# Designs tried in a protein design chat: miniprotein binders against q6w4x9r395to579. Part 17

Target 1, 185 residues: q6w4x9r395to579
Amino acid sequence: GHCSLEGGSFVTTFDARPYRFHGTCTYILLQSPQLPEDGALMAVYDKSGVSHSETSLVAVVYLSRQDKIVISQDEVVTNNGEAKWLPYKTRNITVFRQTSTHLQMATSFGLELVVQLRPIFQAYVTVGPQFRGQTRGLCGNFNGDTTDDFTTSMGIAEGTASLFVDSWRAGNCPAALERETDPCS

## First folded at step 18 (miniprotein)

Design eh25
Fold by OpenDDE base, fold request of step 20:
Structure eh25 (fold): chain B 185 residues (1-185), chain A 82 residues (1-82)
Amino acid sequence: as target 1 above (185 residues)
Amino acid sequence: STTRLRIEFRDISEEQAKKVEEIIRFEAEKSGVDVEFEYHDGRLTVEAEGSPYAIEWFLYIVRLRLWWEMEGVEIYVIKVES
């Protein structure tokens, strides 16, 4: 499964459903029992301009009971604030520079993350087949059915992204604005 | 069906309890979980009620957030009733 966060506010789910939202919060991008130590991948969005529609991805966070890894444009931070030189390696996770503009987080448990740092901060999430039907968050549920990708944290499938996205806020933040638009259009 | 969850926080200050409550209340509201709080003599008790799915997620995210946002605060699951 491939999930992408592109163009500052566009998301394509594992099931290839595209949508757009504008929010300034941390969101659950991917949570699954397949992630060890209660792990979850999160996306941090912030204001990039004056208007409410000027929002962008500013960081990706992997969070578990064991690890906290924050990948931003400027640095990789672990252990609640310590900047790390790359490559950074834990028991199951390795973060390294893939190219001059790309970082990669490789794992032993079927999660891969590629982060484009410049010119636009973007993220690409890949999960193995063992994650099928066992994911939740902004990347959807990876079950091959796009119609239920907007399943909220309540377990209810929404028709639009607004309530869906808001349900996956991982911080005490305001609600997001959404436009269900194909990013390729 | 509905699930009722009781969790406790022990040996926490009033200030800590307020912060915990803020996190829990946010997660509860977001997930359609009803919550009630009681703080007494260093113990915060939380009663949560919602669908089984909502409660499961609620407990998960609360545990994770508190683990990182409230260092030193221990959560105790007292009972789960469905």
Scores: ipSAE 0.819, ipTM 0.923, lowest interface PAE 0.6, mean pLDDT 94
Fold by OpenDDE base, look of step 19:
Order: sequence, then structure tokens, then C-alpha cells
Structure eh25 (fold): chain B 185 residues (1-185), chain A 82 residues (1-82)
Amino acid sequence: as target 1 above (185 residues)
Amino acid sequence: STTRLRIEFRDISEEQAKKVEEIIRFEAEKSGVDVEFEYHDGRLTVEAEGSPYAIEWFLYIVRLRLWWEMEGVEIYVIKVES
């Protein structure tokens, strides 16, 4: 399964459903029992301009009981504080520079993350087949059905992205603005 | 069916307790979980009630957010009843 966060406000789920939103919060991208130690992948969005529609991805965070990894445009922060040197390696996670503009987080448990730093901060999430039907968050449920990708944290399938996205907020932040537009249009 | 959850925070300041309460109230509302709070002399007690699914998610997300936002604050699950 491949999930992408592109263009500052566009998301494509594991089931290849595209949608757009504008929010300035931290959101759960991926939560699954397949992630060890209650792990979750999160996305941090912030304002990139004066308009409410001017929002962008500013960081990706992997958080578990054992690990805290924050990848932003300027730095990589880990459990040890301000560790900025790469490659960074834990028991089952490795963060390293893939290219001059891309970082990669590789794991032993079937999660891969590629982060494009420049010119636009973008993220690409890949999960193994063992995650099928066992994911939730902004990246969807990876069950091959695009019609139920907007399933909320309470297990309710929504028809639009607004309530879906808001349900996955991981902070006390305002509701996101929805634009149901095709990113390919 | 409903599940009742009691969690505690120990050695927590009043200021910290307020922040925890804000986080918990937010997540409780999202999850459809009813919560009650009691703070006394460094201990915050939270009573939560909801469906089994809601309580499970509520506990998870609260743990996650506290870990992320409230360094040094530890959560204790005292009781779970279904």
C-alpha cells in the first residue's frame, strides 16, 4: 500500500483515493496493530500563508512507546533530543538520507517512509501486505475499497473528507477545511 | 454494552492537570466518551464511560497524546469494567 502527502494539502490513500484538505493540526496518518509498541505515524500541518487555504505539511512524526522521530524540513529529532546526524538507527528503525533532497525511514516491521524535503515538503508512506485491512488514519484502511476510506476514528464511514480528517486530529485544534477536488484536475 | 475506565495521574501539578484535562475532554468528546475529573493534592482521577470500542480508542489516543504533549506525565489505569 502506498499513501502520499503531496502539494501541501493533497492526500492519496493506500487504496488510491485522492482528496484534499486544509488544516493546521497534527493528524494520525497511520495507526495499526501491525505497528509495534502502539506505534503511529502522524503528519503535522501548519499555515504557509495568510489564507486559510494556505496550509502545508511541515513534519512527519513516528511515535511509539519506544521511539519518537520527528522529520521536518530542517532537522530530524529523535528520543535523544536534538539528534540531527544521519543515519539514525534504533533496534527496528533506520533514518537515513536517500538523496540530496529525500530522507527515508526504513523499519523492520513493514513500514517505509520517504520524505521529500525540497522544493516541497512531501511524504510517501508504504506498508507491507500484512497491513491490509488493518490500517486507519488519513491514509485509509487499505482494504481495496475506496468508498470506505473516509472511516473515522470511531469506525464510521463518512462521505466527505471533512469529518473524516477531523476525526484523526491528534491535537486540540480547529476543524479542517475541506475541498473535495481531484488533485489530478 | 458499556465500559467504565478509571485512570489516575500522580504527582501532577494543578497546571499539568488542567492541560491533561483539556486533552482528555477533547478526545472524550470526539470518541463519545463521558468523562469526569477529580483533582486533589497532586492526583488527578478520571472516570470514563463509553462503548468498548470508544473506550479502547480513547485510552489509546490519550496515551499517545500525553506521550507527545506532556513529557513526564504518567498515566495509570486503575480499573476497567465492562
Scores: ipSAE 0.683, ipTM 0.867, lowest interface PAE 0.7, mean pLDDT 92
Fold by ESMFold2, fold request of step 20:
Structure eh25 (fold): chain B 185 residues (1-185), chain A 82 residues (1-82)
Amino acid sequence: as target 1 above (185 residues)
Amino acid sequence: STTRLRIEFRDISEEQAKKVEEIIRFEAEKSGVDVEFEYHDGRLTVEAEGSPYAIEWFLYIVRLRLWWEMEGVEIYVIKVES
């Protein structure tokens, strides 16, 4: 399954459901029992212009009991706050420079992350078939049904992206409804 | 159906406790979990109540956010009862 974070605020879920949101927060991108040590993949968004509707991806974080790997827009990779030279390897995770503009995080547990650093910071998440039906977060539930991809952290299928996205905030941030002032987005 | 969760944090300052409370209160509101706090002498106790599903997600996301946002704060699960 494939999930993408593109164009600053566009997301395509594992079930190919596209949506856009606007918010400045850290969000749960992917959580699953298939990730060891209570792991989760998170996405950090921040303001990228003068309008509240101009937000973009600034970092991707893999967090577990053992790992706190941050891949930042400034091209620095850290683990537990310490900058790391690439290639960087733990027992189950390898982070390396795929090309001059792309970094890759490969894992032994079926998660792969490719981060485009330039010209725009974007992320591409790939999970193996063992994840099918066992994911939650901004990348959706990977159950082959796009009608329930907007399932909130409470297990409720919502009809709007904003309510779905707000439920996956991992930070004390204003809700998207409190921040959105432009109906065109 | 209701699950009750008791957790605590030990040897934390009033400033750390305030930050922990802010995280927990926010996640409780999102999850439909009722919380009560008690802080004294470096110990913060939290009593949480909600559906079994809400409590399990609440505990997961609180732990995750504490790992992400704070240092020197450990969560102890004291009691889970249904």
Scores: ipSAE 0.761, ipTM 0.891, lowest interface PAE 0.8, mean pLDDT 88
Fold by OpenDDE base, fold request of step 20:
Structure eh25 (fold): chain B 185 residues (1-185), chain A 82 residues (1-82)
Amino acid sequence: as target 1 above (185 residues)
Amino acid sequence: STTRLRIEFRDISEEQAKKVEEIIRFEAEKSGVDVEFEYHDGRLTVEAEGSPYAIEWFLYIVRLRLWWEMEGVEIYVIKVES
């Protein structure tokens, strides 16, 4: 499964459903029992301009009982809150520079993350087949059915992205704005 | 069915308790969970009630957010009743 966060406000789910939202919050991107130690991948969005529609991904966070990794445009911060030199390696996670503009987080548990730092901060999430039907968050449920990708944190399938996205807020933030458009448009 | 959850936060200040309450209230509202709070002498007690599914997610997300936003605050699950 491949999930992408592109263009500042576009998301394509594991099931290849594209949508767009404008919110300034931390969101659950991927939560699954396949992630060890209650792990979750989160996306941090912030304002990139003056209008409500000017929002952008600014960081990706992997959080578990054992790991705390924050990837932003400027640095990689880990458990102790300090920036780390790359490559950074833990028990089952490695963060390294893939290219001059791309970072990669590789794991032993079937999660891969590629982050484009410049010119636009973008993220690409890949999960193994063991994650099928066992994912929650903005990346969807990875069950091969695009019609139920907008399943809220309460297990309710929504027809539009608005309530879906808001349900996955991991901070006390205002509701996001929805514009369901193809990220290629 | 309804599940009741009792959790405690110990050795926390009033300021910390307020922040915890803000997080919990927000997540409770999203999850359709009813919550009640009591703070006394450095201990915050939270009673939560909702569906089993809602309570499970509620507890997970609260733990996650507290670790992310308030590192060092310990959560004690006192009882879970269904």
Scores: ipSAE 0.852, ipTM 0.940, lowest interface PAE 0.5, mean pLDDT 94
Fold by ESMFold2, fold request of step 20:
Structure eh25 (fold): chain B 185 residues (1-185), chain A 82 residues (1-82)
Amino acid sequence: as target 1 above (185 residues)
Amino acid sequence: STTRLRIEFRDISEEQAKKVEEIIRFEAEKSGVDVEFEYHDGRLTVEAEGSPYAIEWFLYIVRLRLWWEMEGVEIYVIKVES
């Protein structure tokens, strides 16, 4: 399965459902029992400087009981707050420069992350078939059905991306309902 | 059907406890979990109650956010009963 984070807060789920949102927060991108040590992949969004309502991806974070790997827009990779030279390897994770403009995080547990650093910071998530039907977060549930990809953290299928995205916040950030009206929803 | 969760934070300042409480209150509200706090002499105790699903997600997301946002705090799960 493939999930992408592109441009100004555009997302395509593992089931190929596209949506967009506007938010300044950290979000659960992917959570699954297939990720070791209670792991999750998170996405950090901030204002892009185009307008006060435009947001874009600024970092991708792999977080577990053992690791806090941050790949940020400024091209710095850290683990637990310490900057790392690439290639960087743990027992089950390797982060390396795929090309002059792309970094890759490869894992032994079926998760692959490719981050485009330039010209625009974007991310591409690939998961193996063992993740089918066992994912939660902004990348959807990977069950082959787009109608319930907007399932919230409480297991409720929503009809709008905004309510779905707000449920996956991993920070005390205002919800879209509590902010100015977002023209892109 | 309800699950009760008791967790504890040890040797934390009042300022650290305030930040932990802010995280926990936010996640409790999102998850429909009822929480009560007691802070005494560096120990913060949290009693949480909700559906089994809500409590499991609540504990997961609280732990994840603490790993992400806080330094020098450790969560101790004291009791889970349903």
Scores: ipSAE 0.779, ipTM 0.895, lowest interface PAE 0.8, mean pLDDT 88
Fold by OpenDDE base, look of step 18:
Formats: C-alpha cells, structure tokens, sequence
Structure eh25 (fold): chain B 185 residues (1-185), chain A 82 residues (1-82)
C-alpha cells in the first residue's frame, strides 16, 4: 500500500483515494497492530500562510513506546528530542539520506517512509501486504475499498474528509477545513 | 454495554495534571467517553466510562498523546471493568 501526502494539503490513501484538507494539527497517518510497540506514524501540519487554506506538512513523526523519531522540514531528524546524525539506526528503524532532497526511514516491520524535503515537504508511506485491512488513520484502511477510507477513529464511515480527518487529530487543535485549493500550493 | 476505566498518574505536578486533563478531556469528548478527575498530592486519578470500543481507543490515544506531548509522565491502568 502506498499513501502520499503531497502539495501541502493533499492525501492519497493506501487505497488510492485522493482528498484534501486544511488543518494545523498533528494527525495519525497510520496506526496498525502490525506496528510494534504500539507504533504510529503521524503528520504535523502547520500554517504556511495567512489564510486558512495555506497549510502544509512540516514534519512526520514515528512514535512508539521505544522511539520518537521526528523528520522535520528543516531537515532535522530527532529521536526522543535529540538530534541525530544520518544514517541513524535504532533496533528496527533506519533513517538515511536517499537523495539530496529525500530522506528515507526504513523499518524491519514492513513500513517505509520517504520524505521529500524540498521544494515542498512531502511524505510517502509504504506498507507491506501484511498491513492489508489492518491500518487506520489518514492513510485509510488499506482494504481495497475506497468508499470506506474515511472511517473515523471510532469506526464510523464518514462521507466527507472533514470529520474523518478531525477524528484522527493527535492534539488539541481546531477542526480542519475542506476547501478547494490550488494543487500546487 | 459500557466499560469503566480507572487510570492514575503518579508524581505529577498540578501543572502537569492540568495539561493531562486537557488532553484527556479532548479525547474523551471525541470518543464519547465520560471522564472524571481527581487530583490529590501529586496523584491524578481519572475515571472513564464508555463503550468498550470507545474506551479502548481512548486509552490508546491518550497514551500516544502523552508519549508525544508529555515526556516523563507515566500512566497507570488501575482498573478495567466491563
């Protein structure tokens, strides 16, 4: 399954359902029992301009009981708040520079993350087949059905992205907005 | 059916407790979980009640957010009753 966070506010789920939202919060991208130590992949969005429609991804976070890895738009990788030099390796996670503009987080448990640092901070999440039907979050449920991708944290299928996205907030933040925006923004 | 959850935070300052409460209240509201708080002498006790699914998610997300937002704060699950 491939999930992408592109253009500042666009998401494509594992099931290839595209949607957009504007929020300034931390959101759960991927939660799954297949992630060890109660792991979750999260996305941090912030304002990139003055309008509500000017939001962008500013960091990706992998959080578990053992690790707290942050990849920020400033090209800083931290674990538990401590800056780390690349390549950085934990027990089952390796973060390294893939290209001049891309970082990669590789894992031993079937999760891969590629982060494009510039010109736009974007993220690409890949999970193995063992994750099929066992994922939750903004990246969807990876079951081959796009119609139920907007399933909330409470297991309710929503028709719009707004309530879906808000359910996956991992912070005390205002509700996300659903607006028509320039895909290049 | 409903599930009752009791969790505790120990050696927590009043300021920390307030932050924890804010997190918990937010997540409780989202999950449709009823919560009650008691803080006394460095211990915060939280009683939560909701559907089994709601409580399960509630506990997970609270743990996750605490890991993320409040390093050093440890949560203790004292009782789960269904």
Amino acid sequence: as target 1 above (185 residues)
Amino acid sequence: STTRLRIEFRDISEEQAKKVEEIIRFEAEKSGVDVEFEYHDGRLTVEAEGSPYAIEWFLYIVRLRLWWEMEGVEIYVIKVES
Scores: ipSAE 0.776, ipTM 0.905, lowest interface PAE 0.6, mean pLDDT 94
Fold by ESMFold2, look of step 19:
Structure eh25 (fold): chain B 185 residues (1-185), chain A 82 residues (1-82)
Amino acid sequence: as target 1 above (185 residues)
Amino acid sequence: STTRLRIEFRDISEEQAKKVEEIIRFEAEKSGVDVEFEYHDGRLTVEAEGSPYAIEWFLYIVRLRLWWEMEGVEIYVIKVES
Protein backbone atom coordinates (compact mmCIF):
# COMPACT_ATOMS: atom_id res chain seq x y z
CA GLY B 1 0.00 0.00 0.00
CA HIS B 2 1.14 3.64 -0.81
CA CYS B 3 0.43 6.88 0.99
CA SER B 4 1.80 10.26 -0.10
CA LEU B 5 2.21 13.68 1.52
CA GLU B 6 2.75 16.29 -1.19
CA GLY B 7 3.08 20.06 -1.49
CA GLY B 8 0.15 22.20 -0.44
CA SER B 9 -0.75 19.75 2.35
CA PHE B 10 -2.16 17.19 -0.09
CA VAL B 11 -2.49 13.59 1.12
CA THR B 12 -3.36 10.42 -0.76
CA THR B 13 -4.32 7.46 1.47
CA PHE B 14 -3.35 3.77 1.18
CA ASP B 15 -6.72 3.33 -0.56
CA ALA B 16 -5.96 6.16 -3.02
CA ARG B 17 -8.34 8.70 -1.49
CA PRO B 18 -6.98 12.25 -1.97
CA TYR B 19 -7.61 15.14 0.42
CA ARG B 20 -6.10 18.42 1.57
CA PHE B 21 -6.00 20.15 4.93
CA HIS B 22 -4.49 23.25 6.53
CA GLY B 23 -3.17 22.77 10.03
CA THR B 24 -0.11 23.42 12.17
CA CYS B 25 0.48 20.42 14.37
CA THR B 26 2.06 17.02 14.64
CA TYR B 27 -0.27 14.31 13.35
CA ILE B 28 -0.38 10.52 13.52
CA LEU B 29 0.34 9.50 9.95
CA LEU B 30 0.41 5.74 10.45
CA GLN B 31 -0.11 3.57 13.50
CA SER B 32 -0.34 -0.19 13.28
CA PRO B 33 0.26 -3.27 15.45
CA GLN B 34 2.64 -4.33 12.64
CA LEU B 35 5.08 -1.62 13.78
CA PRO B 36 7.37 -2.98 16.53
CA GLU B 37 7.60 -1.51 20.02
CA ASP B 38 4.31 0.40 19.75
CA GLY B 39 5.68 2.37 16.83
CA ALA B 40 4.05 5.18 14.89
CA LEU B 41 4.92 7.42 11.98
CA MET B 42 4.08 11.09 12.51
CA ALA B 43 3.95 14.11 10.22
CA VAL B 44 4.78 17.66 11.31
CA TYR B 45 3.08 20.54 9.52
CA ASP B 46 3.82 24.24 9.87
CA LYS B 47 2.87 27.56 8.34
CA SER B 48 4.43 27.97 4.88
CA GLY B 49 3.16 31.35 3.66
CA VAL B 50 1.75 34.66 4.83
CA SER B 51 -1.74 33.26 5.44
CA HIS B 52 -2.65 31.06 8.44
CA SER B 53 -4.28 28.66 5.95
CA GLU B 54 -0.99 28.00 4.11
CA THR B 55 0.69 24.98 5.68
CA SER B 56 3.21 22.42 4.52
CA LEU B 57 5.02 19.30 5.67
CA VAL B 58 8.26 20.12 7.51
CA ALA B 59 9.24 16.78 9.09
CA VAL B 60 8.42 13.11 9.31
CA VAL B 61 9.03 11.31 12.61
CA TYR B 62 9.27 7.62 13.42
CA LEU B 63 8.68 6.90 17.10
CA SER B 64 8.62 3.70 19.10
CA ARG B 65 9.66 2.54 22.57
CA GLN B 66 13.19 2.14 21.15
CA ASP B 67 13.48 4.68 18.32
CA LYS B 68 13.09 8.40 17.74
CA ILE B 69 14.06 9.39 14.21
CA VAL B 70 13.26 12.87 12.91
CA ILE B 71 13.76 13.62 9.22
CA SER B 72 13.57 17.25 8.10
CA GLN B 73 14.94 19.28 5.18
CA ASP B 74 18.67 18.97 6.06
CA GLU B 75 18.85 16.81 9.16
CA VAL B 76 18.29 13.36 10.56
CA VAL B 77 18.07 13.73 14.35
CA THR B 78 17.84 10.74 16.67
CA ASN B 79 17.51 10.12 20.41
CA ASN B 80 19.15 12.89 22.50
CA GLY B 81 18.77 15.40 19.67
CA GLU B 82 22.01 14.57 17.84
CA ALA B 83 22.26 15.05 14.09
CA LYS B 84 23.60 11.98 12.31
CA TRP B 85 25.64 11.34 9.21
CA LEU B 86 24.04 9.00 6.67
CA PRO B 87 23.70 6.10 6.37
CA TYR B 88 22.22 5.72 9.83
CA LYS B 89 21.54 2.14 10.98
CA THR B 90 19.84 0.36 13.84
CA ARG B 91 19.04 -3.35 14.03
CA ASN B 92 15.72 -2.81 12.19
CA ILE B 93 16.06 0.54 10.43
CA THR B 94 18.42 2.05 7.87
CA VAL B 95 18.21 5.71 6.75
CA PHE B 96 20.28 6.56 3.69
CA ARG B 97 20.51 9.01 0.81
CA GLN B 98 18.68 7.46 -2.14
CA THR B 99 19.56 10.26 -4.58
CA SER B 100 20.81 13.85 -4.33
CA THR B 101 17.22 14.95 -3.61
CA HIS B 102 15.74 11.91 -1.81
CA LEU B 103 16.27 10.11 1.49
CA GLN B 104 15.01 6.60 2.25
CA MET B 105 14.18 4.89 5.52
CA ALA B 106 14.09 1.13 5.00
CA THR B 107 12.95 -1.27 7.72
CA SER B 108 12.80 -4.99 8.41
CA PHE B 109 9.10 -4.77 9.39
CA GLY B 110 7.53 -3.82 6.07
CA LEU B 111 7.59 -0.03 6.32
CA GLU B 112 9.45 2.08 3.76
CA LEU B 113 9.60 5.87 3.78
CA VAL B 114 10.98 7.99 0.95
CA VAL B 115 11.41 11.71 1.60
CA GLN B 116 11.87 14.21 -1.21
CA LEU B 117 13.96 17.10 0.14
CA ARG B 118 13.92 19.33 -2.95
CA PRO B 119 12.36 21.22 -4.62
CA ILE B 120 9.51 20.69 -2.11
CA PHE B 121 9.61 18.59 1.08
CA GLN B 122 7.36 15.61 0.42
CA ALA B 123 6.99 12.09 1.80
CA TYR B 124 5.97 8.74 0.37
CA VAL B 125 5.01 5.82 2.63
CA THR B 126 4.94 2.22 1.45
CA VAL B 127 3.74 -0.69 3.59
CA GLY B 128 3.71 -4.39 2.91
CA PRO B 129 0.58 -6.52 2.56
CA GLN B 130 0.71 -7.54 6.24
CA PHE B 131 -0.58 -4.04 7.01
CA ARG B 132 -3.90 -4.54 5.16
CA GLY B 133 -6.80 -3.54 7.39
CA GLN B 134 -4.41 -2.80 10.26
CA THR B 135 -3.51 0.86 9.85
CA ARG B 136 -4.82 4.04 11.44
CA GLY B 137 -4.02 7.71 10.94
CA LEU B 138 -3.82 10.24 8.11
CA CYS B 139 -2.93 7.47 5.63
CA GLY B 140 -6.28 5.76 6.24
CA ASN B 141 -7.21 2.19 7.17
CA PHE B 142 -5.95 0.29 4.11
CA ASN B 143 -9.08 -1.84 3.75
CA GLY B 144 -9.61 -1.36 0.00
CA ASP B 145 -12.55 1.01 0.46
CA THR B 146 -12.25 4.79 0.15
CA THR B 147 -15.63 5.54 1.75
CA ASP B 148 -14.37 4.98 5.31
CA ASP B 149 -10.80 6.27 5.01
CA PHE B 150 -11.81 9.34 7.06
CA THR B 151 -12.07 7.25 10.23
CA THR B 152 -11.16 9.21 13.36
CA SER B 153 -9.02 8.13 16.31
CA MET B 154 -12.29 7.13 18.04
CA GLY B 155 -13.32 4.89 15.15
CA ILE B 156 -15.95 7.24 13.71
CA ALA B 157 -16.20 7.67 9.95
CA GLU B 158 -16.39 11.39 9.11
CA GLY B 159 -17.56 13.08 5.94
CA THR B 160 -15.01 15.90 6.03
CA ALA B 161 -11.25 15.84 6.00
CA SER B 162 -10.93 18.52 8.69
CA LEU B 163 -12.71 16.57 11.44
CA PHE B 164 -10.78 13.43 10.50
CA VAL B 165 -7.42 15.26 10.53
CA ASP B 166 -8.18 17.04 13.83
CA SER B 167 -8.76 13.69 15.55
CA TRP B 168 -5.21 12.59 14.69
CA ARG B 169 -3.43 15.54 16.31
CA ALA B 170 -0.50 14.50 18.51
CA GLY B 171 -0.03 17.82 20.26
CA ASN B 172 -2.00 20.49 22.14
CA CYS B 173 -2.77 22.39 18.93
CA PRO B 174 -5.74 24.33 17.58
CA ALA B 175 -8.06 22.49 15.22
CA ALA B 176 -7.13 22.51 11.55
CA LEU B 177 -8.97 24.88 9.22
CA GLU B 178 -10.77 23.67 6.11
CA ARG B 179 -9.46 25.00 2.82
CA GLU B 180 -10.30 28.67 2.23
CA THR B 181 -11.76 28.00 -1.24
CA ASP B 182 -14.25 25.39 0.05
CA PRO B 183 -15.30 26.41 3.57
CA CYS B 184 -18.53 24.41 3.39
CA SER B 185 -17.73 20.69 3.21
CA SER A 1 -18.96 -1.55 29.77
CA THR A 2 -16.49 0.68 31.59
CA THR A 3 -12.75 0.36 32.13
CA ARG A 4 -10.95 2.05 35.01
CA LEU A 5 -7.25 2.82 34.68
CA ARG A 6 -4.88 3.98 37.39
CA ILE A 7 -1.46 5.22 36.30
CA GLU A 8 1.23 7.07 38.15
CA PHE A 9 4.41 8.98 37.56
CA ARG A 10 7.17 8.83 40.16
CA ASP A 11 9.93 11.22 41.15
CA ILE A 12 8.71 14.08 38.97
CA SER A 13 8.78 17.77 39.81
CA GLU A 14 5.69 19.93 40.13
CA GLU A 15 6.66 21.57 36.82
CA GLN A 16 6.92 18.17 35.08
CA ALA A 17 3.60 17.13 36.59
CA LYS A 18 1.90 20.22 35.13
CA LYS A 19 3.19 19.36 31.65
CA VAL A 20 2.07 15.74 31.99
CA GLU A 21 -1.36 16.91 33.16
CA GLU A 22 -1.71 19.20 30.12
CA ILE A 23 -1.04 16.30 27.77
CA ILE A 24 -3.37 13.96 29.64
CA ARG A 25 -6.24 16.47 29.84
CA PHE A 26 -6.08 17.11 26.10
CA GLU A 27 -6.04 13.42 25.20
CA ALA A 28 -8.73 12.56 27.75
CA GLU A 29 -11.10 15.17 26.34
CA LYS A 30 -10.37 14.04 22.78
CA SER A 31 -10.97 10.37 23.70
CA GLY A 32 -14.00 10.85 25.93
CA VAL A 33 -12.13 9.66 29.02
CA ASP A 34 -12.81 11.08 32.50
CA VAL A 35 -9.66 11.83 34.53
CA GLU A 36 -8.77 12.92 38.05
CA PHE A 37 -5.29 13.94 39.20
CA GLU A 38 -3.47 13.93 42.51
CA TYR A 39 0.08 15.19 42.94
CA HIS A 40 1.91 14.61 46.19
CA ASP A 41 5.61 14.55 47.05
CA GLY A 42 6.89 13.86 43.53
CA ARG A 43 4.16 11.34 42.67
CA LEU A 44 1.40 12.09 40.18
CA THR A 45 -1.52 9.68 40.23
CA VAL A 46 -4.15 9.67 37.49
CA GLU A 47 -7.50 7.89 37.69
CA ALA A 48 -9.07 7.44 34.24
CA GLU A 49 -12.44 5.99 33.27
CA GLY A 50 -14.04 5.34 29.89
CA SER A 51 -15.00 2.67 27.37
CA PRO A 52 -12.46 -0.15 26.84
CA TYR A 53 -11.63 1.19 23.36
CA ALA A 54 -11.18 4.77 24.59
CA ILE A 55 -8.95 3.72 27.50
CA GLU A 56 -6.70 1.58 25.27
CA TRP A 57 -6.25 4.40 22.74
CA PHE A 58 -5.85 6.97 25.52
CA LEU A 59 -3.02 5.02 27.14
CA TYR A 60 -1.32 4.47 23.77
CA ILE A 61 -1.46 8.10 22.65
CA VAL A 62 -0.46 9.50 26.07
CA ARG A 63 2.59 7.22 26.10
CA LEU A 64 3.51 8.21 22.52
CA ARG A 65 3.20 11.94 23.25
CA LEU A 66 5.35 11.62 26.37
CA TRP A 67 8.06 9.88 24.31
CA TRP A 68 7.86 12.69 21.78
CA GLU A 69 7.52 15.72 24.03
CA MET A 70 9.21 14.93 27.34
CA GLU A 71 12.33 13.33 28.80
CA GLY A 72 12.79 11.38 32.02
CA VAL A 73 9.09 10.71 32.59
CA GLU A 74 7.82 7.14 32.76
CA ILE A 75 4.28 5.81 33.12
CA TYR A 76 3.54 3.07 35.62
CA VAL A 77 0.25 1.26 35.03
CA ILE A 78 -1.01 0.36 38.49
CA LYS A 79 -4.44 -1.09 37.82
CA VAL A 80 -6.79 -1.87 34.94
CA GLU A 81 -10.31 -2.92 35.97
CA SER A 82 -13.22 -3.71 33.66
Scores: ipSAE 0.701, ipTM 0.868, lowest interface PAE 1.0, mean pLDDT 86

Design eh25
Fold by ESMFold2, look of step 18:
Structure eh25 (fold): chain B 185 residues (1-185), chain A 82 residues (1-82)
Amino acid sequence: as target 1 above (185 residues)
Amino acid sequence: STTRLRIEFRDISEEQAKKVEEIIRFEAEKSGVDVEFEYHDGRLTVEAEGSPYAIEWFLYIVRLRLWWEMEGVEIYVIKVES
């Protein structure tokens, strides 16, 4: 399964449902029992500097009881707040520079993350088949049905991206903006 | 139809407790979970009540946000009653 986070806050879910949102917050991208130690993949969005309502991806975070790995647009990788030289390796996770413009986080538990650093900070999430029907978050539920990919943290399928995205906030932050000139779905 | 959850935070300062309360109030409101707080001498106790699904997510997201946003704060689950 593939989920992408692209430039202007565009997301394509594991079930290939595209949407766009605007918000300044940390969001749950992917939570699954397949991730060890209650792990989750999170995305950090901030103002893009083009209009007050537009936001863009600024970091991707893998967080669990054991790990707090941050890959940021400033090309610094940190683990538990300390900057790391690449390649960086734990028992289950390796972070390395794939190319001059791309970083990769590979894991033993079926999660792969590829981050494009330039020209625009973007992220591509790949999960193995063991994740089918067992994911929650902005990347959807990976059940092969796009009609319920907007399932909130309360398990309610929504028809709009904004309500769905707001439910996955991992921070005390305002609700995602939804404007007519830049609609999500 | 209702789950009651008691959690504690031990050996935390008043400053840490206020930050924990802010996180918990926000997540409780989002999840439809009712919460009450008690802070005594470095121990913050939280009584939470809601649907089983809401409590499961509430506990998960609170833990995750504490790992992300705070240092030196551990959650202890004392009681879960359905």
Scores: ipSAE 0.735, ipTM 0.881, lowest interface PAE 0.9, mean pLDDT 87

Design si1
Fold by ESMFold2, look of step 19:
Structure si1 (fold): chain B 185 residues (1-185), chain A 89 residues (1-89)
Amino acid sequence: as target 1 above (185 residues)
Amino acid sequence: DRLRKIARVLYWLAAVLAWEAERAFEAGNFEEAFRLAEEAGELIEYAIKLAEEAIKEGDTDPQTEELLKKAEKLAKEVERFIAKVAEEL
């Protein structure tokens, strides 16, 4: 299964459901019992410096009880806050420079993340077949049915991307409705 | 500036850990909540130190001051949360 975060604001789920959103928060992309130690993949979005009307992906975070890995445009930072030279390797995870413009996080548990650093920060999430029907988050539930890919953290299928996306916030940030003064939201 | 960029990454990580600490507290896992919150606090303090050092060394980017403001706010929130969790231990 493939999930993509492209163009600063576009998401395509594991079931190929496309949507767009504008927000400034950290969001859960993927949770699954297939990820060890309560693992989760998260995305950080922030305002674009070139337009007041845009938000964009600025970092991807893998977090579990064992691992804390942040990949941003400029740095890979791990458990103790150190910036790391690549390749970076743990028992189950390797982060390395795939090309001059792309980094890869490969794992032993069926998750692969590819990050495009330039010209635009983008992310591509791939999960093995064992994840089918066992995912939650912005990448959807991987069950082959696009009508319930907007399932919230409370298990409610929503008709709009904004309610779905806001339910997957991983931080103390205001909902889009609370930011009514932002002309882009 | 490298110092500002590292401080920003530390801030993002700390914010996620603080959020996880609150979820652990809501689930009744008070020892885990305390550990996560303390780790978040350590990362926040380091982020603040790096942002302050960046300014001292001549970083005039407004984003550095904004990051410092956000990190100081989060540090206060985490400190209050740690005190709350400690009452349950």
Scores: ipSAE 0.439, ipTM 0.760, lowest interface PAE 2.6, mean pLDDT 82
Fold by OpenDDE base, look of step 19:
Structure si1 (fold): chain B 185 residues (1-185), chain A 89 residues (1-89)
Amino acid sequence: as target 1 above (185 residues)
Amino acid sequence: DRLRKIARVLYWLAAVLAWEAERAFEAGNFEEAFRLAEEAGELIEYAIKLAEEAIKEGDTDPQTEELLKKAEKLAKEVERFIAKVAEEL
């Protein structure tokens, strides 16, 4: 499954459902029992301009009982609060520079993350087949059905992206705004 | 500039941990809630220190002051939450 966060406010789920939202919060991208140690992947969005519609992805966070990794445009910070030089390695996670503009987080448990740092901060999440039907969050449920991707954290199918996205907030933040826009535009 | 950037990242992480602490509390897992909240507290305090150091070293960017303000707010919230959780232990 491939999930993408592009253009600052566009998301494509594992099931290839595209949608757009504007929010300034941290959201759960991927939660699954297949992630060890209660692991979760999250996305941090912040205001990039003066209007409510000017929001952008600013960081990706992987959080588990053992690992805390934040990949931002400028810094990679781990659980000890220190910025790390790359490559950074744990027992089952490696963060390294893939290209001059791309970082990669590789894992031993079927999660891969590629982050484009410039000119736009974007993220690409890949999960193995073992994750099918067992994912939750903004990246959807990876079950091959796009119609139920907007399932909330409470297991309710929503018709709008805003309510769906809001249900996956990892903090107290304002409500997300929805715009129906072609992510390729 | 680097100090502010690190401080901001720490703030984000602390906020997430604080949120997870709240979830743990709601689930009745008070020990975990406490642990997570304490960790959030440590990170946010470190973020505050870095932001303050940045200002001391001449960072005049309004974003740094804003970050400091937000971090201090979160620190207070976490502190109150820790006290709340402690009552349930």
Scores: ipSAE 0.644, ipTM 0.849, lowest interface PAE 0.8, mean pLDDT 92

